# VHH binders against UPF0284 protein YN1551_0030, part 25

Target 1, 347 residues: UPF0284 protein YN1551_0030, of Saccharolobus islandicus (c3nj62)
Amino acid sequence: MIKEYYGAETFILNKDFAYILVIGTTDVSLIPGLTIAGATPELTHFTPAADAEYVLLGKCKSINTIPVSPTGIPTPALLTRASLSFINPLKIVVNAGSRILPKIPYIDLQGEPGKDIRKQALSMEKVNNIMENSIKLGEELSNEYELIMIGESIPAGTTTAMATLLALGYDAMDKVSSASPDNPKELKRKVVEEALRNLPTDSLQRLAKVSDPVLLGVAGTSLGFKGKILLAGGTQMTAAAAIINEFDKNKLKDITIGTTKWIVEDKFADMLSLAKQVGVKVLASMLDLSISAYEGIRAYEKGYVKEGVGAGGSAIMALVRGVSNNTLVRKIDELYSELVGSNNLHI
Short names: E, the ipSAE of ESMFold2; O, the ipSAE of OpenDDE; V2, 0.75 times the mean of E and O plus 0.25 times the DockQ between their complexes.

## First folded at step 7 (VHH)

Design t07 (from s13 with S57R; framework vhh_7z1x_3; at its last look DockQ between E and O 0.56; V2 from the best seeds 0.00; counts 0 for: pae E 5.5 > 2, grease 24.201 > 24.2)
Fold by ESMFold2, look of step 7:
Structure t07 (fold): chain B 347 residues (1-347), chain A 121 residues (1-121)
Amino acid sequence: as target 1 above (347 residues)
Amino acid sequence: QVQLVETGGGLVQPGGSLRLSCTASGFTFSDYAMNWVRQAPGKGLEWLSGISYSGGRTSYADSVKGRFTISRDNAKNTLYLQMNSLQPDDTAVYFCAREGYWRDTSYFDYWGQGTQVTVSS
């Protein structure tokens, strides 16, 4: 039910842990820029706040709709909440730089929303704030935990991840996860190529230009934490691992990426190549959603969404504790039914 | 290459009907949820309706519920929008849109060129 790559081990995950969700936004999500008036504009602008609220509360407060697409495909936060319900870890929300703040308690890294990477994503002041405060958070967590799991929510974060990996010298062009094998690759490539023009030689200055607040927050928390770390995400977490490796080459021995099968099996990306280049271990949840009663959940098997909010890592944590695939899917279906039944869906 | 082509727009009198078609190519159409969006002159985009990959689930904006019907024919790689009781406020360019992975860029990853619908006397 869990596939291991590059020497990853599951027995290190059988400890109490804190779930850390790092949220932020980037203006890269506005390129080419689309505003949808009507039913779900809030989801396109409010995703990190809504995801954080849903994981913690089982409902959203920052949007006036449910976290389900117009055609019934739910946020990966639903998968995360279902998996974590069998463990009930401490859940900490960390604001690295979100335009919309969640209506729940959070730790603030005193960052800022990422700007257009073709110009400059973050000021050096805000990069320093994020790094200093996230390292301090990681150090403080070390007093309470030997294991943490870190998830992310940031729309367009795969584009900034590609830019980050390329800026640090990795062969990452067109290797990050994407739903579109054609045409969108050319636009994303064009945006990233422009962002990479005239890079500074200093690593931190390169990151300020082309990265995002969430990658920095994930990396800094990891650098400060003394125990074992599960980076719960997809190809974006290879970029986080690359940042970590840039500042502490021995840190990756304590780090494993936990992701979904839909990420590692994506034929239009190459997450495993990225992980190998960076030198980070990978675990993949083989959770099978095909047995779900709901087509919106089964859509994940077709490659919709693939990962986010720690869905893969959360499933791995439940699976290592003996929660079966059938039990996870039953819980996922229950949560989905509650969302659909509590809102005005006309069908 | 992914391509979406809308047809069936035109000029219609108030109270009339039109049926829009969107022909898809370059991807496995039956694997994707599909949507209709419109843009009236000088206004932003307005989501109208969505349909799941199988056609088993549909949804509608309040502005068009009861007047518009979304459907699909997966054997013909075609998405439809039946529009009844059209009024001047329905004048817009109508786009079909493929529902993509919302964490990458935007909620819809491919759009057609659009087809003009004009409702006037």
Scores: ipSAE 0.084, ipTM 0.580, lowest interface PAE 5.5, mean pLDDT 86
Fold by OpenDDE, look of step 7:
Structure t07 (fold): chain B 347 residues (1-347), chain A 121 residues (1-121)
Amino acid sequence: as target 1 above (347 residues)
Amino acid sequence: QVQLVETGGGLVQPGGSLRLSCTASGFTFSDYAMNWVRQAPGKGLEWLSGISYSGGRTSYADSVKGRFTISRDNAKNTLYLQMNSLQPDDTAVYFCAREGYWRDTSYFDYWGQGTQVTVSS
């Protein structure tokens, strides 16, 4: 139920681990064309907080309902929570730079929300804060854990991931995944092209220019952590791996990306090629949601959402521990039914 | 290239009916949830209705519930909105919008050009 790429192995994953969710926002999500009809673009700023709250509490506090599309497609946090329910690891929320702070305990990296990458995403001061503090966090986690899994929640994160990869010299144009079956490639391309027009020569300055706080938080945490790391995500985590590789060329040997089959099978992206370019191993959960009783869940098989909040990695963790696909889907359906019964669609 | 083209708008009297159509091209229509959104003069965008990729699930805003019906024909790559009991407040440009997701895009990532609906005596 797990596919291995580029020498990835699953045997190291059957250990106690901590789940680290890095959250933040980028104003890239506010760019025209990326706005939510009938609502303010600022609603996207609630998503990371809501995801974090849901993962920890099973409910949201910052908003009235868990993020669900108008037709009932839920945030990947639902998949994450379902998968992790079989393990119940330590869960830590890390705020790298969110405009809306979650109403739960969290660790603050003393960063800031990312701004429009066409201008300047982050100040150097805040970049340094994120990196220094996340590295320290990684170091501290090493005192207790030999394995950590890191997830992310940041709207428009695939756009900043693409910009980040390109800024670091990788061939990533039009190769990043999206939360829809078909990428809005034109808009992303335009934004990224503009962002890349005047790049500084220094790597950290380039990242400050076009990246986001979450990628930096993930990278820093990874750099500080001494054990094995499962980066739970797709092209965003590939970008994080690229950042890690920029700072430590030997670090990727301890890092594996855990993702979903929907990411690796995405015909509109090329995550595996990107991973190969970066030199990072990949595991893909072959979770089959086609057997779900709910259309909103089956929509994942159509290419919706694909990843987020550590969904792929979490599924992998459950699967390696002997949880069957059917059992996992039943849990997903259970949580979804609770959601549908208690929440209205959020738009 | 993704294209959405709305048709069926026009002038109608209060209490009248219209049926809007949205023809999709440039993508696998049956894989995408679709929505209707409108914009009245001087007002913001208002979501009206959504339909899942298979048509198995539909949703409506309170403002149009009971009056509007969303449907789709995947074989024809067409989205429909049956509008009954139209009121002057329904005057707006009506858009069909393809559903995306908040993580990378807004809930709606592609829009048609819109079709004008005017309800007036």
Scores: ipSAE 0.623, ipTM 0.843, lowest interface PAE 0.9, mean pLDDT 92
ESMFold2 (binder alone), look of step 7: mean pLDDT 90; pTM 0.906

Design t08 (from s28 with Y106G G107K; framework vhh_7z1x_3; at its last look DockQ between E and O 0.69; V2 from the best seeds 0.52)
Fold by OpenDDE, look of step 7:
Structure t08 (fold): chain B 347 residues (1-347), chain A 122 residues (1-122)
Amino acid sequence: as target 1 above (347 residues)
Amino acid sequence: QVQLVETGGGLVQPGGSLRLSCTASGFTFSDYAMNWVRQAPGKGLEWLSGISYSGGSTSYADSVKGRFTISRDNAKNTLYLQMNSLQPDDTAVYFCARESYWRDTGKPFDYWGQGTQVTVSS
């Protein structure tokens, strides 16, 4: 139920671990598009907070319900919570730079929300804060854990991931994932091309210009952590791995990306090639949601969402511990039914 | 190239009915949830209805619930909107839109048709 790439191993994952969710926002999610009444791009600012709250509490506080598409496709936080329910690890929310703060306990990296990468995403001061504090966090986690799993929640993070990879010299144009069956490549390309104009020479300055607080928070935490790391995500975590590799060329040996089959099988992206370029191992959960009783969940098999909030990594953790696909789907359905019964869809 | 083409609009009297069609091309239609959105003169976009990729699930805005019915024929790559009991305030340009997951781009829809004009007037 798990596919291994580039020498990835699953045996190291049978240890106690902490789940670290790094949250933030980027104004890339606000880049002009069509807005509908009651559904503005600004709603994306609530997504990280909502995801974090749901993972910890099973409900949202910052919004009335967890994020769901107009046709009922839920946030990947649902999958994450379902998977983690079989393990119940320590869960820590880390705020790297979110415009909306979650109404739960969290660790603050003293960063800031990412701004439009076509201009300047982050100040150098805040970049330094994120990196310094996340590294310290990683170090502290090392005192208690030999394994951590890091997830992310940041809308439009695939765009900043692409920009980040390209800024670091990787061939990443049009290769990052999408939360839709079809990848809106044109829009991403335009934004990224503009962002990559007049890049500074210094790597950190490049990151400050075109990255986002979450990628930096993930990278910093990883750099500070002395044990094994499962980066739970797809192309965003590949970008994080690239950042890590930029600062420590020997660090990736302790890092594996845990993702979903939807990411690795995506015809409109090339996550595995990116991972190979970066030099990071990959595990893919082969979670099959086609047997779900709910169409909103089965939509994942059609290419919606694909990853987020550590969904792939969480599934891997459950599967490695002997949880069957059917059991996972049953739990997912259970949580989804609770969602549907409680509130209307939130766009 | 993704294309969405709306048809079926026109002038209708209050209480009348219209059936809009949206023909899709350039992508696997059956993989995508589809939606109807409208824009009245001087107003913003209003979401009206959505339908899942298989057609098994539908949703409606309160403003059109009970009057409008969304459906699709995946074999024909066509989305439909049956509009009954039309009112003057239903006057707008109606768009079909392909659903996207907003976490990715911050947008609920990634592709739109050119729209079709619906005018409800005595």
Scores: ipSAE 0.434, ipTM 0.756, lowest interface PAE 1.4, mean pLDDT 92
Fold by ESMFold2, look of step 7:
Structure t08 (fold): chain B 347 residues (1-347), chain A 122 residues (1-122)
Amino acid sequence: as target 1 above (347 residues)
Amino acid sequence: QVQLVETGGGLVQPGGSLRLSCTASGFTFSDYAMNWVRQAPGKGLEWLSGISYSGGSTSYADSVKGRFTISRDNAKNTLYLQMNSLQPDDTAVYFCARESYWRDTGKPFDYWGQGTQVTVSS
């Protein structure tokens, strides 16, 4: 139910852990001048706050329902909440730079929303804030935990991840994933190629130019943490691992990426090539959603969404604790049915 | 090369009906959720209805609920919109749109047809 790559092992994961969800926004996620009434362009700003609220509370406060497509394909936060319900870890929300703040307790890294990477994503002041405060958070977590799992929620985070990997010298063009079944490679390539013009020499200055607050928050928390780390995400976590490797090469021995089968099997991306280049181990959840009663859930098997909010890593954590695929899907369906039955979803 | 082609638009009197079709090519139609969106002259885009990849789940905007019915025939690679009880406010260009997931680019729909004109007039 878990596939191992590059020497990754599951036995290190059967420990008490904290779940760390790092949230933020980037202006890369915006489509200027296109508004579709009843479809949700503004929802990209709300998605990280709504995801965090849903994982912690089982409901959203920042929107009337959960983030969901017009045909009922839900946020991966639903998968994450279902998986974590069997474990009940401490859940910590970390604001690295979200335009919409969640209406729940969170740790603030004193960052800012990412701007257009074609110009300048973050000021150096805000980069320094994110790095310093996230490293301190990682150090503090080390006092209580030998293991943490770090997830992310940031719309358009694969575009900034590609820019980050390329800015750090990795062969990443066209290798990041998409939440859409078709990967919008040409759009991502155009944005990233422009962003990479005139890069500064200093690594942190390069990251300020083209990265995003969430990658920095994930990387900094990892750099500060003394134990084992499961980076719960897709190709964005190879970018986080690349940042970590840039500042502490010895850190990667303690890091594993936990992702989904839809990420590692994606024909339009190359998760495993990125992980190999960076030198990071990978575990993939083989969770099979085809047995769900709901088409909105089964759509993941068609390549919608693929990963986010720690869905793959949280499934891995449940699976190593003996939770079966059938049990996970039953819980996922229960959570989804509650939303449909309450008329929270449009379907 | 993904293509979506709408047909079935035209002029109709208030209270009348039309059935729109959208023929898809260049992708595996049965793997994708599909939607109808309209644009009145000089106005913004309005989402109307969506249907899951198998046709088992449908959704509708409040403005058309009870009057419009979305359906699909995966064997024919065709999406349909049955429009009943048409009113002058339904006058618009109607687009077939393939659903994507907005988290990458903010685009809820990645491919669109060229649209078909529906005019409801006395």
Scores: ipSAE 0.583, ipTM 0.837, lowest interface PAE 1.9, mean pLDDT 90
ESMFold2 (binder alone), look of step 7: mean pLDDT 87; pTM 0.881
ESMFold2, look of step 8: ipSAE 0.570; ipTM 0.833
ESMFold2 (binder alone), look of step 8: mean pLDDT 88; pTM 0.882
OpenDDE, look of step 8: ipSAE 0.370; ipTM 0.735

## First folded at step 8 (VHH; framework vhh_7z1x_3)

Design u01 (from t08 with S100G; at its last look DockQ between E and O 0.54; V2 from the best seeds 0.00; counts 0 for: pae E 6.5 > 2)
Fold by OpenDDE, look of step 8:
Formats: sequence, structure tokens, C-alpha cells
Structure u01 (fold): chain B 347 residues (1-347), chain A 122 residues (1-122)
Amino acid sequence: as target 1 above (347 residues)
Amino acid sequence: QVQLVETGGGLVQPGGSLRLSCTASGFTFSDYAMNWVRQAPGKGLEWLSGISYSGGSTSYADSVKGRFTISRDNAKNTLYLQMNSLQPDDTAVYFCAREGYWRDTGKPFDYWGQGTQVTVSS
């Protein structure tokens, strides 16, 4: 139920681990488009907080309901929570730069929300804060754990990931993943092309211009951590791996990306090619949601969402520990039913 | 290229009915949830109804529940909105919209049609 790429191995994952969720926002998510009443781009600023709250509490506090699409497609946090419920690891929320702070305990990297990458995403001061503090966090985690899994929650993070990869010299144009089946590439391309104009020569300056606080937080934490790391995600974590490689060329040997089959099988992206360019190993969970009782869940098989909040990595962690596909889907359905019941969502 | 084309709009008297159609091209229609949205003069966009990729699930705004019916024919790449018991307040431009995911673009819908005008008047 797990596919291995570029020499990835699963045996190292059968250890106690901590789940680290790095959250933040980027104003790239606010780039203009048509909006409907009650669904403005500004609502995306609540998503990271809501995801973090749900993973820890099973409910949201910052908003009235868990993030769900108009037709009932839920946040990947649902999959994450379901998978982790079989393991119950230490869960730590790390705020790299969120406009909305979660109403739960969290570690603050003293960063800032990312701004429009067409201008300047982050100040150098805040970039330094994020990197310094996340490195320290990684070091501290090393005192207790030999393995950590890092997830992310940041809307529009695939766009900043693409910009980051390109800024670092990788061939990443039109190759990053999407939460939609066909991937809105045109909008991403235009934003990224403009962002890449007049890049500074210094790598850190480039990251400050076009990256986001979450990518930096993930990279810093990884650089500081001395043990094995599962980066739970797709092309965003590939971008994080690229940042890591920029600072430490030998670090990727201890890093594996854990993602979903929907990411690696995406016809409108090329995550595996990007991973190969960066030089990072990949594991993909072959979770089959087609047997779910709910269309909102089965929509994942159509290419919706695909990843987020460490869903792929979390599934891998459960699967390597003997949890069956059917058992995992039953848990997902259970949690979804509770959500629908509590919020009167349509099925 | 993705295209959505709405048809079926027009002038109708109060209490009348209209059936809107939206023809999709440039993507696998059966993989996407679809929605109807409208914009009345001087007002913002209002979500009306959504339908899952298979058509097995539907949802409605309270403002149109019981009067409007969303459906789809995946073989014809067409989305429909049957509107009954139309009222003057239903006067608006009606759009079909393909459902995306806001985590990706910051918006729940990623593509829209040009819209079709519906006018309810005596």
C-alpha cells in the first residue's frame, strides 16, 4: 500500500515520532478573482488555524465549521486526524507566520505572514527569525526523538513553492501540484513570472522575496533536527527539501517525502521529476478512498485536494504499522459523519 | 482551454419557469463538482446550488430551496438549473462555475461562464 521512489525505505518509519504541523499564510491566496458572498479570499487566512485546531481537538475554534468545499469536500486535516488516531503521537503546532492565530497551544517562530511574492514576501529580519528559531526547535526535538514527521498548512502554498523552486534554479514551471483536478496553471504562472523578475543574487534574499514562512519553518526545523525526517506533503515539501539542500548538501540523506498517490499520479503536475531534481526520496501512500460512503471523500480520487496537513505522511505512518486501507477509510468516514452531523453539511 | 457557456436566460413573468444550461468543454466534466451562482444588480455574487461530480449529491441555498433544481448530464458535458416559481428578486445574471479548492487558489471556484441574464418582471 506504499510505493517507494528513488531508494526510499519504510523500515525507518516504524519508530516513535512527533508530528509537527507548520502553519502560516501568504497573501498570494488573496490575489483577485471572482468571489461569492460568504466565501471571500480572506477566509483562507483562517484555514491554517482551523486545520491545526481540528487535528488537535477534533473541532475548530477559530471558525464555526471545519473547512469544507461547497459540495462537501473536506480539508485534508480529516485524513490526517483519522490516520494519526491509530498512533496518537505527540503533536506540535508551529506558527511560522499566520494572520489568524490558532486557539490552541503552539510554538511561535517569531515570523510574519507572507506577503505577495510579486513584491516582497518577507523581511530579512523575519526570515532570520524563522530560520534561527526553527533550527533551534529542530535541535531540541533531537533530544527526545529519532524521527519526526512535518506537515504544512498554507493556502496557495503550491504557488510559493513553484516560485521558490524556480528561484533556486530548478525546472519547476507548471510542475507543482494543485488542489483541483486539472490545476489552474495559468494564474500560478503569471504570478510566479512576475515574482521572479529582478531576483537578487543572494539565495537567502531570493527566498525572502518569493517564498513563504511555512517553507522556511519546515526547512529550518529539518536543518536543526538530527534524526530522520518524513516531510509529509507533495510539491510544497519538495520545495522545502530544495531549501534544505541549499543550506546543507548532505541533509537530504536523512529526509524522505511522504505523500499520496494522487500527487504522484497527477497528470497535471510532475512532483516525482521535481523530487528527482532536488535529490530527495519519496514514499506514496496508495490509500484508496473510492470505497468511502461519502462523495466528498471519494472526490479525492477525482483529484481534489490531494495533499495537506500531512495527510499522505500520516497515512503512510498508519499503513506501515499494519492499519488496513479499509480500517483507515472507516475511520475517515466516521469522522466525516460526525462533521456532517454537527454542522448540517450535505452528504 | 476550459470553457463554460450558459444559455436559457430571458424575460419571464412572476411565477414563471426557466431552465438554464451550461455547456462545458476543455476538461473532464465528470471529474468536477459544478455550481450555479448569480449576481443581482447592485449586489454581490450569491451561491445558489452545487452538484457533485457524479450528480449523486446536491445542495441549495435557502433562497432557492424548493424552487430550483440542479442536475447534470455528464455524457453531454452539460449542467442544468431548473428554476420554478420565479420572483422579481430572482432577477440577476446567472453563472455556472466549476468547483476548485480554495487551498489552491484562495477561491472555491476556478472557472466561470460568461453568464446569462434572467429577468423576472410583470
Scores: ipSAE 0.565, ipTM 0.821, lowest interface PAE 1.1, mean pLDDT 92
Fold by ESMFold2, look of step 8:
Structure u01 (fold): chain B 347 residues (1-347), chain A 122 residues (1-122)
Amino acid sequence: as target 1 above (347 residues)
Amino acid sequence: QVQLVETGGGLVQPGGSLRLSCTASGFTFSDYAMNWVRQAPGKGLEWLSGISYSGGSTSYADSVKGRFTISRDNAKNTLYLQMNSLQPDDTAVYFCAREGYWRDTGKPFDYWGQGTQVTVSS
């Protein structure tokens, strides 16, 4: 039910842990600036706040609808909430720099929303704030926990992750999909190529130019924490691991990435190649959603969504504690039914 | 390469009906949820309706619920929008859109058709 890569082991996960959800936004999600009125467009910038609210409350306060796509595909936060319901860990929301603030308690890193990486993502002042405050958070958590799991919510975070990996010297460009028919190269590649022009030589200044607040918050919390860390995500977490490695070469021995099969199987060569380059271990949840009663849930098996909000890591944490695939899917269906039954979706 | 081609637009009187079609090519149509979106003159984009990959689940904006019906024929790679009881405020360019992996790009729809003009004139 769990695949292990590069020497990752599950026995370290049988400890009490805190779940840390780091949220933020980046203006990269607006390039080329398409907007859509209706249920979906408002979720682009509201997604991190809505995800955090759903994980903690089972409902959203920052949006006027349910956290599902127009066609019934739910946020990965649903998978996270379902998995964590069997464990009930302490859940901490961390605002690294979100345009929309969640209407729940959170720790503020005193960062800012990421700007256009072609110019400058973050000011050095805000980078320093994020790093200092997240390192302190990690140090504080060390007093209570031997293990933490860190998730993320940031639309377009794979674009900033690619820029970050390339800026730190990793071979990340060859791992992306084909470009649009109107342009032989994807707009994402053009944006990243421009962002990488005239990089500063200092590592932190490079990150200020091309990263995002969530990557910095995840990395800083990890750098400050003195125990074992499960980074719950996909490509964004390989970038976070690369940042961690840049500032503490010995830290990665305590770090494992926990992700979903849909990341590994769809991006297997890209994601696993990056993890190998960085030197970080990987676990993948093999949770099978094909037995769900709902098309919106089964869509994950077709490669929709794939990962986010710690969905893979949360499933791994439940599975290592003996929760079966059938039990997880039954809970996922229950939560989904409660959401869509309230809002008249046709299932 | 992904292509979406809308047809069936035109001029219609208030209270009339039109059926829009969207023919898809360059991808496995039955693997993707599909949507209709419109843009009225001088306005932003308005989401109208969505349909799951199998056609088993549909959703509608309040502005069109009861008047518009989305459907799909996966064997013909075609998405449809049946539009009844049309009013002048329905005048717009109508686009079909493929639902994408928005967490990677920050965009809810990754491919769009060129659009088809619907004009409701009295």
Scores: ipSAE 0.139, ipTM 0.624, lowest interface PAE 6.5, mean pLDDT 86
ESMFold2 (binder alone), look of step 8: mean pLDDT 86; pTM 0.867

Design u02 (from t08 with K107Y; at its last look DockQ between E and O 0.61; V2 from the best seeds 0.00; counts 0 for: pae E 2.8 > 2)
Fold by ESMFold2, look of step 8:
Structure u02 (fold): chain B 347 residues (1-347), chain A 122 residues (1-122)
Amino acid sequence: as target 1 above (347 residues)
Amino acid sequence: QVQLVETGGGLVQPGGSLRLSCTASGFTFSDYAMNWVRQAPGKGLEWLSGISYSGGSTSYADSVKGRFTISRDNAKNTLYLQMNSLQPDDTAVYFCARESYWRDTGYPFDYWGQGTQVTVSS
C-alpha cells in the first residue's frame, strides 16, 4: 500500500507525531492564463484558510463550504481529515503569509503573502521573520516530538516551487506537477523564465525574489527540528527539501517526502527526478480511490488535484498504523456525503 | 494542442430555445469535467453549468436551473447546452470551458473557446 524510493522506510513513521500545516498565498495565483473578464481569482486566497479550518474543525468558517471544483471535486483536505481521524495527532496551523487568516488558532511566522515572482516575492525583512520564527518553532517541537509531519496549502505553489528549484540550480523546468490530469505548462514556464532574470548571487536573496512564504516556513521548521520529518506533499516538497539542503546539507538524512501515487506516477511531471537531484527519500501512498461511491472522489484516479494539505502523508501515516484501504475510502465517502447532504458543495 | 469550438448560437425570440455544441480536440475529453460560462455585454463572466467527466453528475447556477440542460457525448468529444425559455437577459457570448483546479493556476478553468453569440430579442 506504500511504495518506497531512494531508501525510504515506513517503520520510522510508527511514532507519536504532530501535524504541522503551513499555509500562505502568492499573487502568482492571480496571474491570468486566459483572458477572463469579470473573473475574480482572489477567491483562491480563501483556500488555505478554508483547508486549515476543515482539517481542524470538519467545517469551514472563512467560506460556507470547503474548496471544490464547479463539478464537485473536493479539496485534498477532505482526504487528510479522513486519514487523520484514525490517528488524532496534535494539529498545528502555521501562518507563513496568507492574505486570508483562518478563524482558528494558528502560529504566526510574521511573514507576508507572496507577491508576483516576476518582480519580487517577499521583502528580505519578511523572509528573515519567516526563517527565524519557523526555525524556533522547529526547535520547540523537538522538546515534545521525535517525528513531525508537515503539509502545505498554497494555490499556485507548484509554479513558485519550479522557480525555487531552478533558482537553486536544479534541473526542474517542466517537472512540477499540475492539478490538471494533463499538465498545461506554457503559463508556468513563461512566469518562471521571467522571474529568473537577474537573480541575486546570495541564496536567501534568490529565495526572497522567486519563492513563497510556505516553502520558507516548511524549510525553516524542518531546519529547526531535530527529529524525523515527513514532508507531506508533492513536487512542492522537493523545493522545500532543496531549500533545506542549501542551508544544512546534513539535515536531509532526517527527511522523507510522503506523497500520493498520482504524483509519483504522473507522466507529465517528474517528481522522482527532482527528489533524486535533491537527495531526498520518498514514500508514496498507493491508496485506491476507485472504489469510492462518489465520482468527485474517483476523479483523483483520473489525475485531478493529485496532492495537497498533506493528503499523501496522512494516508501513509494511517496505513502504517494498520488502517485498510477500504476503511479509508469508507471514511472519505462518509465525509463527502456529509457535504453533499448539507447542500454546501459550492464555492 | 487543446482546442474548444462553440457553435449553435444565433438570434432567437424571447421564450425560444437554442442548442449549443462545443467540439473538443487536443486532449482526452473523457478525462475532464466541462462547463458553460457566459459573458453579457459590459458584464463579467457568469458560470452557468458543469458536468462531470463521465456525465454522471451535473450542476447549474440558480439563474439557469430548470431552463438549461448540460450534456456530453464522450464518443464524439462534444459538450452540449440545451437552452429553453430564453429571455433578453440571456443575451451573451457563451463559452465552453475545460475544468482544471484552483490550486494549479488560481482559476477553475484552464482552456475555453472563442465563444458563440446568443441574442434574445424581438
Scores: ipSAE 0.428, ipTM 0.773, lowest interface PAE 2.8, mean pLDDT 89
Fold by OpenDDE, look of step 8:
Structure u02 (fold): chain B 347 residues (1-347), chain A 122 residues (1-122)
Amino acid sequence: as target 1 above (347 residues)
Amino acid sequence: QVQLVETGGGLVQPGGSLRLSCTASGFTFSDYAMNWVRQAPGKGLEWLSGISYSGGSTSYADSVKGRFTISRDNAKNTLYLQMNSLQPDDTAVYFCARESYWRDTGYPFDYWGQGTQVTVSS
């Protein structure tokens, strides 16, 4: 049920862990090309808050709609919540820089929302805040845990991830994932190419230019944490690993990326190649959602969403502990039913 | 490249019917949920109807429920909207849109057609 890449091992068996969800926004999500006419991309700014709220509460407070597409495709937070329900770990929401704050308890890194990377994503002051405070958080977590799993929620994070990887010297053009079956590659390419013009020589300044608060928060937390780390995600977490490697060349030995089969099997991206370039090990959950009773959930098998909110890592954590695929899907179906209600969507 | 082309729009009298078509190309049509949205003059976008990738599930806005029917033929890469009992308030540009996840795009669609004009008038 778990596929191993580049020497990854299921070292997570029977260890207590904390789930850390780092949330933030980037104005890259507001760039035209995603909507038409009177449609607005500003709703993306609510996504991180909504995801965090759902993971902790089973409901959203920051939005008045459910985190489901018009045809019933749910947020990956559903998969996360379902998987973690078998374990019930400590869950901590960390705000790295969100324009919309979640209506739940959270830790603030004293960052800021990311801005358009074609100009300047973050001020150096706020970059320093995010790194300093996230490192401290990682250190504190080390006092209690030997293992942490870190998830992320940031719309357009794949674009900033690609920019970040390229800024750090990796071959990442057109290799990052998206929430749709195929990538809007042309738009991403254009945005990233413009963002990479006249980059500074200093690594941290480059990150300030083209990264986002979540990548920095994930990296900082990882740098501070002394134990093993499962980075739950795809290309975004690969970018985070690249940042980590920039600061500590020996740190990746304690880091593994946990993701989904949909990420590693994505024919429109190449996460495994990126991971290999960075030098980070990868585990992929082979969760089969085709047996779900709900078409919106089965849509994941068609390439929708693929990852987010630590879905892949969470599934891995459940599977290694003996939870079967069928049991996990039943739980997903149960939570889905509660989320959409009996009268809202057709099976 | 992804392309969506709407056809079937025109002028119709109140109470009349139209059938819109949307022909898709440049992607595997059967893997994507599809939707119809419209924009009336001076108004924002209004979602009307959605259909899952297989066609097994459909949804409708209250404003068109019982009057409009969404369907698809995956073998022909075509999305349809049967519109019955049309009213003057239905006058708008109608778009077919490929569905994406809103957490990534901010609006649950990533590609749109150019639209087709529907005018309901006596």
Scores: ipSAE 0.526, ipTM 0.811, lowest interface PAE 1.2, mean pLDDT 91
ESMFold2 (binder alone), look of step 8: mean pLDDT 86; pTM 0.863

